# Ledger of designs, part 1: VH-VL binders against Large ribosomal subunit protein eL28 (rpl28)

Every score and structure here is a prediction.

Target 1, 132 residues: Large ribosomal subunit protein eL28 (rpl28), of Dictyostelium discoideum (Social amoeba) (q9gs21)
Amino acid sequence: MSQDLVWSIIKKNNAFLKSSHGLTLSAEPGNLRNKNSLKYSGLARRTTIDVAAVNGKVVVSSKIVKKAAFPAQSKKTTTFSTVNTRKTARFVKTLATQYAPELRAAALGRLHRVQSALRSAKKAAARKAKKN
Positions, changes and structure headers below are counted from each chain's first letter, unless a header gives other numbers; antibody chains are not in Kabat numbers.
F, E and O are the ipSAE of ESMFold2-Fast, ESMFold2 and OpenDDE, as the mean of both directions, binder to target and target to binder. V2 is 0.75 times the mean of E and O plus 0.25 times the DockQ between their complexes.
[cut] marks letters that were taken out.
Atom coordinates printed by the task and the answers are left out, and those that the model quotes come from them; centres of patches stay.

## First folded at step 4 (VH-VL; framework fv_ecleralimab)

Design C1 (from Q0 with heavy chain K54E D102E)
Fold by ESMFold2-Fast, scan of step 4:
Structure C1 (fold): chain C 132 residues (1-132), chain A 120 residues (1-120), chain B 107 residues (1-107)
Amino acid sequence: as target 1 above (132 residues)
Amino acid sequence: EVQLVESGGGLVKPGGSLRLSCAASGFTFSDAWMHWVRQAPGKGLEWVGHIKSETDGGTTDYAAPVKGRFTISRDDSKNTLYLQMNSLKTEDTAVYYCARDEWGFAMDYWGQGTLVTVSS
Amino acid sequence: SYELTQPLSVSVALGQTARITCSGDNIGSKSVHWYQQKPGQAPVLVIYDDSDRPSGIPERFSGSNSGNTATLTISRAQAGDEADYYCQVWDSSSDYVFGGGTKLTVL
């Protein structure tokens, strides 16, 4: 199979995986039963961690959402190849621990799924090339 | 044995330019993220910037004081890391270290450093 | 910008335990790394991921990290432990941040 066809298959799989979204970490202050939050916090702060496959690579993103109107502000993105799985796992673990320790296992599980899907796409492309 | 050897330091006038090199050996350079860290005489360590491995996209990030003036690059065929320093200021006077980042976020091996002095 | 605070200096008697602190807002949620730097030498990584030791670092070196304070502990202090010690974290907004450094004197 040509390189273009391999990338096309991976790209489709990447789009599908990206639709699964990321992990959302919420520091949403208060409700009607929490008067201090209502009095001193006029701004909900959310941090989102996204692990997705893009063009055969693993992309890890973090974003601080200060207002719903400015969700793209303060977004950081780091790209990893599937070959460097240990470094990618360490990065995801550290990022998740910083934002929400309870989501560390879930974030690593998502990373494993993304990496497995990319490996499967490459294997499928190889099999298709072999079948005439 | 992991080795990192910096070179290219020297005396340069304010507004001038200088390029530092870091020769790496003893590990698969193309798999490693690399950092530049500096230390002004008698002061503490200050992160300058880093470059990811080519396989991880080869992207760069910089500390605020050097953004727009410094550029980090690498030549994996030569196992060499570079720091291009432009529009130098007296505040840039420091020993510049290159450091390897195998695990992500920590610098596990450091070079000996090269002194950059920015003075009239 | 994220900031790490270390004491300027710490003294310890030969054979006793030294403790060097690194303070930062919610630092317990971050991975802390520690570097030793002797005069005229490059830094050496002595602790990574809060409490792990690189190969070749003696067991006298240990670390902890919780709440707002990380601590590097050096038990049975030796003359050769005299050095500057730096803590370091990665922060999603500030990237790589070093503490100001602590000079350890062994009396």
Scores: ipSAE 0.096, ipTM 0.673, lowest interface PAE 5.3, mean pLDDT 80

Design C2 (from Q0 with heavy chain T55E G104A)
Fold by ESMFold2-Fast, scan of step 4:
Structure C2 (fold): chain C 132 residues (1-132), chain A 120 residues (1-120), chain B 107 residues (1-107)
Amino acid sequence: as target 1 above (132 residues)
Amino acid sequence: EVQLVESGGGLVKPGGSLRLSCAASGFTFSDAWMHWVRQAPGKGLEWVGHIKSKEDGGTTDYAAPVKGRFTISRDDSKNTLYLQMNSLKTEDTAVYYCARDDWAFAMDYWGQGTLVTVSS
Amino acid sequence: SYELTQPLSVSVALGQTARITCSGDNIGSKSVHWYQQKPGQAPVLVIYDDSDRPSGIPERFSGSNSGNTATLTISRAQAGDEADYYCQVWDSSSDYVFGGGTKLTVL
């Protein structure tokens, strides 16, 4: 069930990449985070993972919320170039495997879509430059 | 031929400061994440920290024992990595290695190391 | 913090197979790298991503990783294989973690 939910979010977010280079691409990244909250057995912690495109870069965000009498929250954001595809995939895989194993495939799928869209946009821009 | 050469090690009193350098050649330095790893005499390898490539944000991360005291930086125009060590303690005594992390979150090439001795 | 555990020492007879283990919680879900360090020298990467060899590393070196244990296997051991061996992973909560190291003695 968690995999189906994440896939729906990824499909919707991927649709906005058709308007990439516009205002809409960076406005959507919060959806994956909010819908992918997970709890660990024996621990009152919730984790979310978000993968988005921002200014031609891949931005991976994670948020861990500790459920206790005094809740604590830690947010980490890491930026990757589209050139370091292998390193970015490794990072996302490891992060998902540690904190959200059922979301691993969906997170990697989202990453692939984001990277592909950014590479396509860059090639399109290069082709336009050659025509002019 | 990938080559990393550390320098700047020496004897420092507790509470002192020291800056290490690592000169890189044989690869596109600006594309690589770089690490500092240390090894106390007769002990094992201990990760100190890393710095990402500028394209990947240029941010740094540190091991708990050095956080707040050590700072990693890079100068891509000079193909050089730095480690600024402040508030040195006797337990910081070690051979300091710089190492390259191209894509695998692994250290594929290492320098020869430079010895830092912290004693009174 | 994430921790990797290695035996302090392993002995192997010349020409026999040495196995060095690296234990960690759910280590099979992580990519394990192995380094060889000879006295007075810098470490050398001998295995990356659990089982892949860098250029120049002989086929006698192999690796595996599943469950809670990763293993470096050195077949047909030679005198020159005598060294300290370290495993290493990247962990999102601890970043780069090394095992304590294993001294391999070739008898």
Scores: ipSAE 0.054, ipTM 0.662, lowest interface PAE 5.2, mean pLDDT 81

Design Q0 (from E1_c11 with heavy chain N31D)
Fold by ESMFold2-Fast, scan of step 4:
Structure Q0 (fold): chain C 132 residues (1-132), chain A 120 residues (1-120), chain B 107 residues (1-107)
Amino acid sequence: as target 1 above (132 residues)
Amino acid sequence: EVQLVESGGGLVKPGGSLRLSCAASGFTFSDAWMHWVRQAPGKGLEWVGHIKSKTDGGTTDYAAPVKGRFTISRDDSKNTLYLQMNSLKTEDTAVYYCARDDWGFAMDYWGQGTLVTVSS
Amino acid sequence: SYELTQPLSVSVALGQTARITCSGDNIGSKSVHWYQQKPGQAPVLVIYDDSDRPSGIPERFSGSNSGNTATLTISRAQAGDEADYYCQVWDSSSDYVFGGGTKLTVL
């Protein structure tokens, strides 16, 4: 999956989920910028970790600076179902520890929010179906 | 009890192809990530590649030495993992193991292995 | 490419403590898993996530991981512990990486 395609899908899904919950917030805990991504800055080169909802799945992405000739090549993306919470949390923890240790807690917090939003959206859909 | 049984190994000429199978039982195969790991005679373990569960995207990743030549697939209806090996080289000679990944990055159960020999 | 280095061999006297190291750059930031392989057999997971034991693995097996070195510790070594031991990590750029293996001899 190309970088541009993933970002397009992420934007659409995140906007929809925020609207369905009746909340309007521009910044999220663990993300100082108005973006659904986390950035590392320090002795290690800048690295971005993003956790987002895409088509009912959790998508975890990381960008490795200085390792690719093209933006698409610098990005590693992995998709998880909401059922595999232990595996997804372990993946995010390991990824953050390797790439951006200071963002580990923020990345896990973002994962929890994404998983909760997906569960809420599914519950809302079920409620509407029952009301016929 | 978890069981993994590999089959399909044998003697192949350089440039040839071979398909390995791994029959799984004793766990919910569709929920597990699966690996192929190889070991050349008298040498250490070398990761070949893996396939994620369909619910986790069903994507594959490969070690650099086999990328472009080997393909991993799964058939959840048959509880079977596959390794399609193309353009085989003498350095691909090894015992090939399939292994389960239920804990995210650890291989907790392994099959007995199947020997692949690439020689004239 | 991420690389893990293990000593080729380690010797331990019966009943004493064996320590097998696994070295890698900033390995303490990764989760380390350890496998035991006896001659002619498939590997067996003996330690996962640095220090956790799978069911059936005796308490004599323990692990640690900090800085640039992870260690598998086998206390009260028994003849049956003689085997090859492999460490393994997942790395974001290299995926799954195994160490070269260490042959443990119980004297």
Scores: ipSAE 0.013, ipTM 0.625, lowest interface PAE 7.3, mean pLDDT 79

Design Q10 (from Q0 with heavy chain D102Y)
Fold by ESMFold2-Fast, scan of step 4:
Structure Q10 (fold): chain C 132 residues (1-132), chain A 120 residues (1-120), chain B 107 residues (1-107)
Amino acid sequence: as target 1 above (132 residues)
Amino acid sequence: EVQLVESGGGLVKPGGSLRLSCAASGFTFSDAWMHWVRQAPGKGLEWVGHIKSKTDGGTTDYAAPVKGRFTISRDDSKNTLYLQMNSLKTEDTAVYYCARDYWGFAMDYWGQGTLVTVSS
Amino acid sequence: SYELTQPLSVSVALGQTARITCSGDNIGSKSVHWYQQKPGQAPVLVIYDDSDRPSGIPERFSGSNSGNTATLTISRAQAGDEADYYCQVWDSSSDYVFGGGTKLTVL
């Protein structure tokens, strides 16, 4: 096999996203897309955790796939304000530890990026206001 | 079309330093996470470390045997990945591959490798 | 640290089915990737995310992953399939982990 043939699978419409065991990472905070399919095969189960910035808030979404349950029925979404940084981190740690330990480090890294982007946006807005 | 070409390998004495380069082409390098993986003669593959894209924070992670001695960096303007190896040991002797990350979990394209030999 | 175990070698007769296992604690909860490496060459990704094939990889290559064992299956084995095969996962505590590799011999 030519290694170049693999590129056609992952590069689509010039968008490039990262994924680790169901966690989707985006180059642009707030532009997060979950491209991971949830697969049911025999005894297998899969969990995904997404962290995004939506309307100036941090949104944590999870999908927990169990034996006979449909993914849509197991989806949970929790929204946090930017002033609840410690509470949000605790929630992400607890969620990952309980349902997807493999995603813990990646989810916390994504959370840090989302929070940093929101802080930068607030500072930019404040500086723009001062120039008026 | 996707190509990764390693360079900088050679013979170095224990305690010495060496810098490897990986020239990338055929894809948007700045969007990609990159890995270094090594293989000692006649042995299996061993992950060395990775670096995320700058848009994803540009952070690095390392395997325990190389932490504190090796540093991964990138120059997106030159489409080049680097591995700075310090305090080299005989057990660091290996072919070093650079590899492109596939969705944060696999490695889809690999260079042909560059041999690093650490001996007195 | 997380560890993956593979058999050192597997033999298969031409045209028969080879099965290469990769064992790890609760590996079925992780995504397993498989690489083929021929002598003097760089590794080639042959299976990703447990069972998906990259473009250009023959349908004879398939994968499964459940419980504590992942399996790479090569049906209708050909002489050109002779190589070393490595499984690989990502683990939150150990980062990227490779199995020790399995040498496949086609008789």
Scores: ipSAE 0.000, ipTM 0.530, lowest interface PAE 15.7, mean pLDDT 77

Design Q11 (from Q0 with heavy chain G104A)
Fold by ESMFold2-Fast, scan of step 4:
Structure Q11 (fold): chain C 132 residues (1-132), chain A 120 residues (1-120), chain B 107 residues (1-107)
Amino acid sequence: as target 1 above (132 residues)
Amino acid sequence: EVQLVESGGGLVKPGGSLRLSCAASGFTFSDAWMHWVRQAPGKGLEWVGHIKSKTDGGTTDYAAPVKGRFTISRDDSKNTLYLQMNSLKTEDTAVYYCARDDWAFAMDYWGQGTLVTVSS
Amino acid sequence: SYELTQPLSVSVALGQTARITCSGDNIGSKSVHWYQQKPGQAPVLVIYDDSDRPSGIPERFSGSNSGNTATLTISRAQAGDEADYYCQVWDSSSDYVFGGGTKLTVL
């Protein structure tokens, strides 16, 4: 087997899924220009929403940091198939609406791109399987 | 028509174990998220836990009072949902319902329930 | 953990309008579902997504959700509406949360 052939296959698969890799969106506290107020803003909120393609599934992760001392306690991850598009969209919309409304449109847009890429990959794989 | 039928309830002593089943029909079970919800005699509804469809990862989540003691599982080939209850306490006495969650993060269809009594 | 509060009991006269409230912090940002439970029976979904009715639920049942309070409204109350009513939300931190339930008595 030639290295050039193996490399081209790997490169194509990497390029095919490249845009489906994780996207992290964040919302930060308002204007924190004053250094003293920034230092004493212990309740500064930071919300991140990540939508990624993992093993043919849609993975949605959220992390809410309300207090610097315990940021890890607020991370949650949920996996969805490409079959449950309506439920996945509802989950992303609800998550964004509750914690970061300003990120809702961007998160839903990312979700649709991830779902489209996964459906395209599945369709390509199915076509190849039918030839065997 | 969507139908859910629970079974396996009964009388158990504190510290005992019991396994509940929920037989599903009338919908594509493998695509649905499923819940267990309980209701103590004369009390309100309390969420116990859920299991996602296999296609959505098949993971489980539990309410704090049952975490570590109860396990939810499913057998999609038999269209059956299970609740394994271990280390039972008197406060676990309740009617246990299985319920379907199609898309809205709501329980759109419920079984009739099965009574679990934990008593010495 | 996220909590929903309902009044323990609400009374309504036959033919009048009943209102059952469900209170929670910023509940208006969540989707509220309502269940009706008659004695000895399993719950029935009567309102989903704040205000939508499942097939077979009469138009007398309506819902709203804003700020910190969601409301189930039952117009032209009938004897058959007497039941316990529960609100429910999904919260990203607490998963599925039910209110304590409200007993509706039709006088």
Scores: ipSAE 0.083, ipTM 0.677, lowest interface PAE 4.8, mean pLDDT 81

Design Q12 (from Q0 with heavy chain G104S)
Fold by ESMFold2-Fast, scan of step 4:
Structure Q12 (fold): chain C 132 residues (1-132), chain A 120 residues (1-120), chain B 107 residues (1-107)
Amino acid sequence: as target 1 above (132 residues)
Amino acid sequence: EVQLVESGGGLVKPGGSLRLSCAASGFTFSDAWMHWVRQAPGKGLEWVGHIKSKTDGGTTDYAAPVKGRFTISRDDSKNTLYLQMNSLKTEDTAVYYCARDDWSFAMDYWGQGTLVTVSS
Amino acid sequence: SYELTQPLSVSVALGQTARITCSGDNIGSKSVHWYQQKPGQAPVLVIYDDSDRPSGIPERFSGSNSGNTATLTISRAQAGDEADYYCQVWDSSSDYVFGGGTKLTVL
């Protein structure tokens, strides 16, 4: 028995809606400025950080979507053993800090939960082994 | 500017089939994960299923009540999302919305919906 | 299967603060999203990732999420805020889960 638990953390660099810039000049002395419609920015960047437990190991996947790279996307997957908990935490922390700083604490929290689940599974397996 | 327009809803008898379409514009459709969400008359929102972008494998996932009966597909060349509904039941009666997944597993834009009525 | 619980209805006086809760086991470890739906209309995303507002959503809308409860807070409630509100999470074992919805009445 193994645990296959997946957590994903996603962050957008841009807001869902962006204002278009527009200028309307009036013949009246008090010139009017008008903001036109809202729309999604073409320079939006997105990052996905996935943390999963696969075959007793921690798998961290990242995906970065950049406007300049469209239609291309970059995906990177890194696998860690449970004994490398500090290295895994440092990796997730660095990744989140560079691409999704607001989600840094949440990403680390999810990593700790995945690692705790794996440790619990190992203890449960050891207890079952005692019974034969 | 992002627009999603559903079509294909209507009245159908139990055991029948319908195909819904969702025409997308104002964004790069091929990069987006897309959802179908339904709402029975006077009831809450219920997730139906999703399809991932081609880059993420183009795979589909479904809610338990529709698994095996409904199929989600996409045609990136036409910027169109589809929901093929087979073996329809009276409890499938609902307004069906298509929605775009943001990168947070939230639905940031929704279509106006199309009504599917399954009745004898 | 993962479940989200919302109160069926909440009332708020004009200009006062409304709080709509969304309860789920260890929901504070998940990202919560909130939708507003007016009669006959499609849902509108008003809060994502627990507390972030999409552009165009008034500052009166805010969110929080900790422990077993997420909360949508609507300050200085206006007549136009009257709607059904839904919370939503992604859970690896249950996919996309919506709360049952809360009808907000502005008195």
Scores: ipSAE 0.005, ipTM 0.527, lowest interface PAE 15.4, mean pLDDT 76

Design Q13 (from Q0 with heavy chain F105Y)
Fold by ESMFold2-Fast, scan of step 4:
Structure Q13 (fold): chain C 132 residues (1-132), chain A 120 residues (1-120), chain B 107 residues (1-107)
Amino acid sequence: as target 1 above (132 residues)
Amino acid sequence: EVQLVESGGGLVKPGGSLRLSCAASGFTFSDAWMHWVRQAPGKGLEWVGHIKSKTDGGTTDYAAPVKGRFTISRDDSKNTLYLQMNSLKTEDTAVYYCARDDWGYAMDYWGQGTLVTVSS
Amino acid sequence: SYELTQPLSVSVALGQTARITCSGDNIGSKSVHWYQQKPGQAPVLVIYDDSDRPSGIPERFSGSNSGNTATLTISRAQAGDEADYYCQVWDSSSDYVFGGGTKLTVL
């Protein structure tokens, strides 16, 4: 509701590790997109939502710092198939809507990019398997 | 609790028409993609067609054997899915199921089915 | 048109492991879903996205998908597992495609 939502992004889409059936990509937990705001001074802890590709699947993780408690926080991770795009998108929409609806489009854009990368990697791995 | 209830099946003559309905409850119908899947007596499952949610464009796609003869529509205000079947053939004889596609390209809940028999 | 091939029937002894295959060109690049259908009943989704289980489906059900073959594995088979099993994929040219179905008999 009143919690500030921060989008966590991989600064570059490097293939970290390659498997024969997928691509492993990582987003560092707490590695946040740099966002400047005149309203915020000092180093305040913030809620983060990360979307990453791990072992051919989409991993969505959230780290929530409750408004009235510091350093009370919880981390939750949910894993989705790349082909289950609508289910993953609904989950991301729900998370963003609860915290900051204005960032929902950016979160979905990131999800679509991650899913596209994984689909490309799965197709490439399938071609590699066929050749071998 | 998700429920899908098909109705409208029956006996029709070749060349005839029939409209099936599927009443949905227990979920936000307007957010879901919906499918029709059929099964001829003693045979396997065969996809008929689907309709996307309004948010995803509300478009329809059909299996080759029914394209041009069958039309899928939805009424989100009534939580109801429809299958209009025209120019029916004996090969269309089957139990027709409606099924929900909740963001997965998979059919996670199915109705009980309604039997359509096309015979002279 | 894209086609999925399943064996017509598979037999398994009570308590043993049943494996039902679903073959298709480069099926490993697609997500495979599996349905269980008992006589006179509607299908039930038992595996989605190759290997994930819906709520309420026992751990005995598992799936895999690689290369040209996807497999539904039913460990510690029970009498109640006797049913027809269908695999299904989405293909960009053929849309939603079902395999022909496999009748599982528990002996």
Scores: ipSAE 0.007, ipTM 0.542, lowest interface PAE 11.4, mean pLDDT 76

Design Q14 (from Q0 with heavy chain F105L)
Fold by ESMFold2-Fast, scan of step 4:
Structure Q14 (fold): chain C 132 residues (1-132), chain A 120 residues (1-120), chain B 107 residues (1-107)
Amino acid sequence: as target 1 above (132 residues)
Amino acid sequence: EVQLVESGGGLVKPGGSLRLSCAASGFTFSDAWMHWVRQAPGKGLEWVGHIKSKTDGGTTDYAAPVKGRFTISRDDSKNTLYLQMNSLKTEDTAVYYCARDDWGLAMDYWGQGTLVTVSS
Amino acid sequence: SYELTQPLSVSVALGQTARITCSGDNIGSKSVHWYQQKPGQAPVLVIYDDSDRPSGIPERFSGSNSGNTATLTISRAQAGDEADYYCQVWDSSSDYVFGGGTKLTVL
């Protein structure tokens, strides 16, 4: 998919989750899990994960930046429907564990909220259509 | 029941082309991610590539040895998966399996395989 | 590229427990799947997501995954368990990776 993605870094606790193209959700780590968000992979790289709602679909993106004189970047994007919730959750789990294990719980929590918001939006739209 | 049936295998010369098909039945093909996996005679399983459902973006990914030579496509109206193989090498000789990936990035159902032999 | 290592062969006596290992760097961070392949047949998924069984797979089959090693355990081995076994993971850079396979012989 050809789309503009916006990356943002949550300065507190170094967490990297942000939605783009409309729905904006901040996934704060649970109070007792904040310390896990501060752990890094040990490689001289910076990794971000974005879970967003785009055109009624869930879009999961990952970006890794290698710290060097001329930085190399790799961006991956995968789109999921809300009906494939089990597959989407397993993909996010596997991706987060490999790219940014410190963000795994936060990424799964954000995915759940994005999926719930999309279902609620569909329900609201259907209800409005029935009244009109 | 889930069934996958490969066809199109045969003998081809190095540098030649061949198109494999995989006919699917017993599930909603359009919702499934599909894989091609090969196995050289007496050797292990090797992933070739996959195609996601149109709902999940319809994108393809390929193993390094086949990238640029092989193309995976699907026809959801015919419940059929395809593998177009170009610039074939003797190292491509293998039984080619199609496999379904419906949950968890695992291949839960496989076809019987079709043999591709690349030789002079 | 990511690599999975399996022993070439494992032997087990009838009724005993067979253990087949799959080694990979930090494999405990990945979800491991296991396939059984009998001669002339297509592979069959026997374990997914480290330890879950598909419908129809006997409870004698179990799996574990931690650190650098995943293990497929086949308890109370039967003659019909004789087959090649392959582990498989998804890796963010290598996509789908299979181990080299282990031939299980039931004596």
Scores: ipSAE 0.007, ipTM 0.599, lowest interface PAE 8.8, mean pLDDT 78

Design Q15 (from Q0 with heavy chain D101E)
Fold by ESMFold2-Fast, scan of step 4:
Formats: structure tokens, C-alpha cells, sequence
Structure Q15 (fold): chain C 132 residues (1-132), chain A 120 residues (1-120), chain B 107 residues (1-107)
């Protein structure tokens, strides 16, 4: 395991993937042309997908920020065991595909790194317990 | 063979309470995410809520119409899922199904349902 | 809240192909699941993850999902396919969402 990866698992908020904003402009209804050609309002949404190691668990969070006259935020958090890799990977892939497709590969890569770091930290803790 | 068997349905007056049970067998219940889905007479399927496995946090999520009134819980030692329904309304009248979630958010096995009728 | 729209009913002749649509904004970015429900029975999963079949579901059931429309295709329709069909997705804001259902009539 790299020292950087070990350091990231130890620090508070340590194994965290903070993605860049995924921006979606809201189109005004009533245009008869294809959806991509619609005139856009001042509304915009930014999406952040976070994959973190928290207390030995994988925590996946999504945050949608509505940029408008009345800004709003929605945040959802789902916790997974380190051994539930198939479901966690599917969840991250689905979440990224829905809200930030450009971040899907990066989010899955981060998930694999977080899961690997958690497995390594668990092994390190076991070794330390044996030594003490 | 995977089996889900709901029980506890019946007639209840508006404002009343009722608790549904779902007995699971044929799979490792403690690893499964479990759902309640309802269907009003002659209407479509409506998601009620779910509970994650204990290893995935054991947290619950609910559909907007039932938030604050319904509570989902599980007893892994008894392989049983529960739905506690409080402050029942006539629009809660439905067949309530227990369903298991596969790894991909689909509900792969369903019980036969139990009828809840809320009327005066 | 996220919404899925299905036609109320679809008719198909014996041996012909039925197509049932499920429309939602950018539904192609979501995994769509399809359920069959016969009168007096619990729903049965017939397609998951857009196009995969559970064990026991005949190959004449297939699915697709792109853009704003997902489609359940039932080839060589049989009398026993007559049922209500529901699409379903998971959305991070709305959780689990079902379409309104489509009654398939086999003539």
C-alpha cells in the first residue's frame, strides 16, 4: 500500500473523492426543436459524488446544488461494508451515470482505492494488535 | 426456495395503527435489503420504503406520502421484516407486499401480499 | 420528484411482438427493471438492469433503454403474457420509482 494511501485513510475526512461539479442547465419548455437546442434559464445544478472511508465502512454521498434565485441542496448518504463490493460498485456506477457521467470512471477508481485502503488498514490494525 | 410471507393485514379505522410482518426463508435474510411496496385496489405499484442490511448501515428510506407515519424495522434473528403503520388514512388502503432487493436495485422476490383496509 | 410514464394499455395479437414503453427524463442513464403482474398475484421480475433476464424468464422477453425511453419487448406473444407490466428505476432524489403500469391484452 502506498504511504499516500495510508495517510489518506488515517486523516479525518481522509479517503475522500471530491469530484468537480457536474453542471446541468435547465431548458425552458415549449421549444419544438430537439432538447439540446432549447433556450436555457438561469437555473443550474451542480453534483458532487463523494466516496469515503468512514470508521471502517465505505460511505457514498451525493450532493446536488441548485443554483437559482432560491438555492437548494439535496444530500444523500449510503453506507456499505467493505465486503459488499458488487453492490457498492453498482451503486456508485448508477449514481455517477445519473448525475455526473463524466466522473463515473473516476468515482469507480476512487471506490476501488477506498476499498483497498480499508482492507489494508484492517490488516495493519490486526498486525498491530498482535504485536501489542 | 426463497419465500416471503406477509401477515398482519386487516380492517382499521382512520387514525388507527397496524403492524405488518414479513417472514423470510430460503436465503440469508441478514444480507438482504428489504422493501415494502403497496398497491391500492385497481391501481398501480407504489414504493413505500426500504431497510438496508445491518452491514450496509441498517438505515431506512420512505416514500413521501408515508414519511413520519410509517416505520420499517427488521429482526435478523427471526428473519422477519416489519412495517409499523401509524395515523392511517383511507388512501393507505392497499395490498402491502414485502420484496427482496437484489444487488442492482431490482426487487427479485415478492411475497403474496396482505390487505390493509382503512375505513370507518 | 422523478416520474415514469407508461401507456395505460397495449394490445398484441398471438405470435406478434408487443412493445411497452417507459418514459422518463434521461432514463437512459438509469437502470430500468420490469415486473409482470397477473390478476390476484404478486409481481414477478422479468427484466433487470435494462436488458438482463432472471433465471426462468423466456428469451422472448427483452429490454432496451436509451435517451428518454426504455422499452420492454415481448416477442411471439402468448396468451399467458396477458398481465400488467411495470417499469421501475432507482433515482438518488426520489428513491424507488414505479411507472403507472401497462395492461397488455393478447388478442
Amino acid sequence: as target 1 above (132 residues)
Amino acid sequence: EVQLVESGGGLVKPGGSLRLSCAASGFTFSDAWMHWVRQAPGKGLEWVGHIKSKTDGGTTDYAAPVKGRFTISRDDSKNTLYLQMNSLKTEDTAVYYCAREDWGFAMDYWGQGTLVTVSS
Amino acid sequence: SYELTQPLSVSVALGQTARITCSGDNIGSKSVHWYQQKPGQAPVLVIYDDSDRPSGIPERFSGSNSGNTATLTISRAQAGDEADYYCQVWDSSSDYVFGGGTKLTVL
Scores: ipSAE 0.023, ipTM 0.655, lowest interface PAE 6.3, mean pLDDT 80

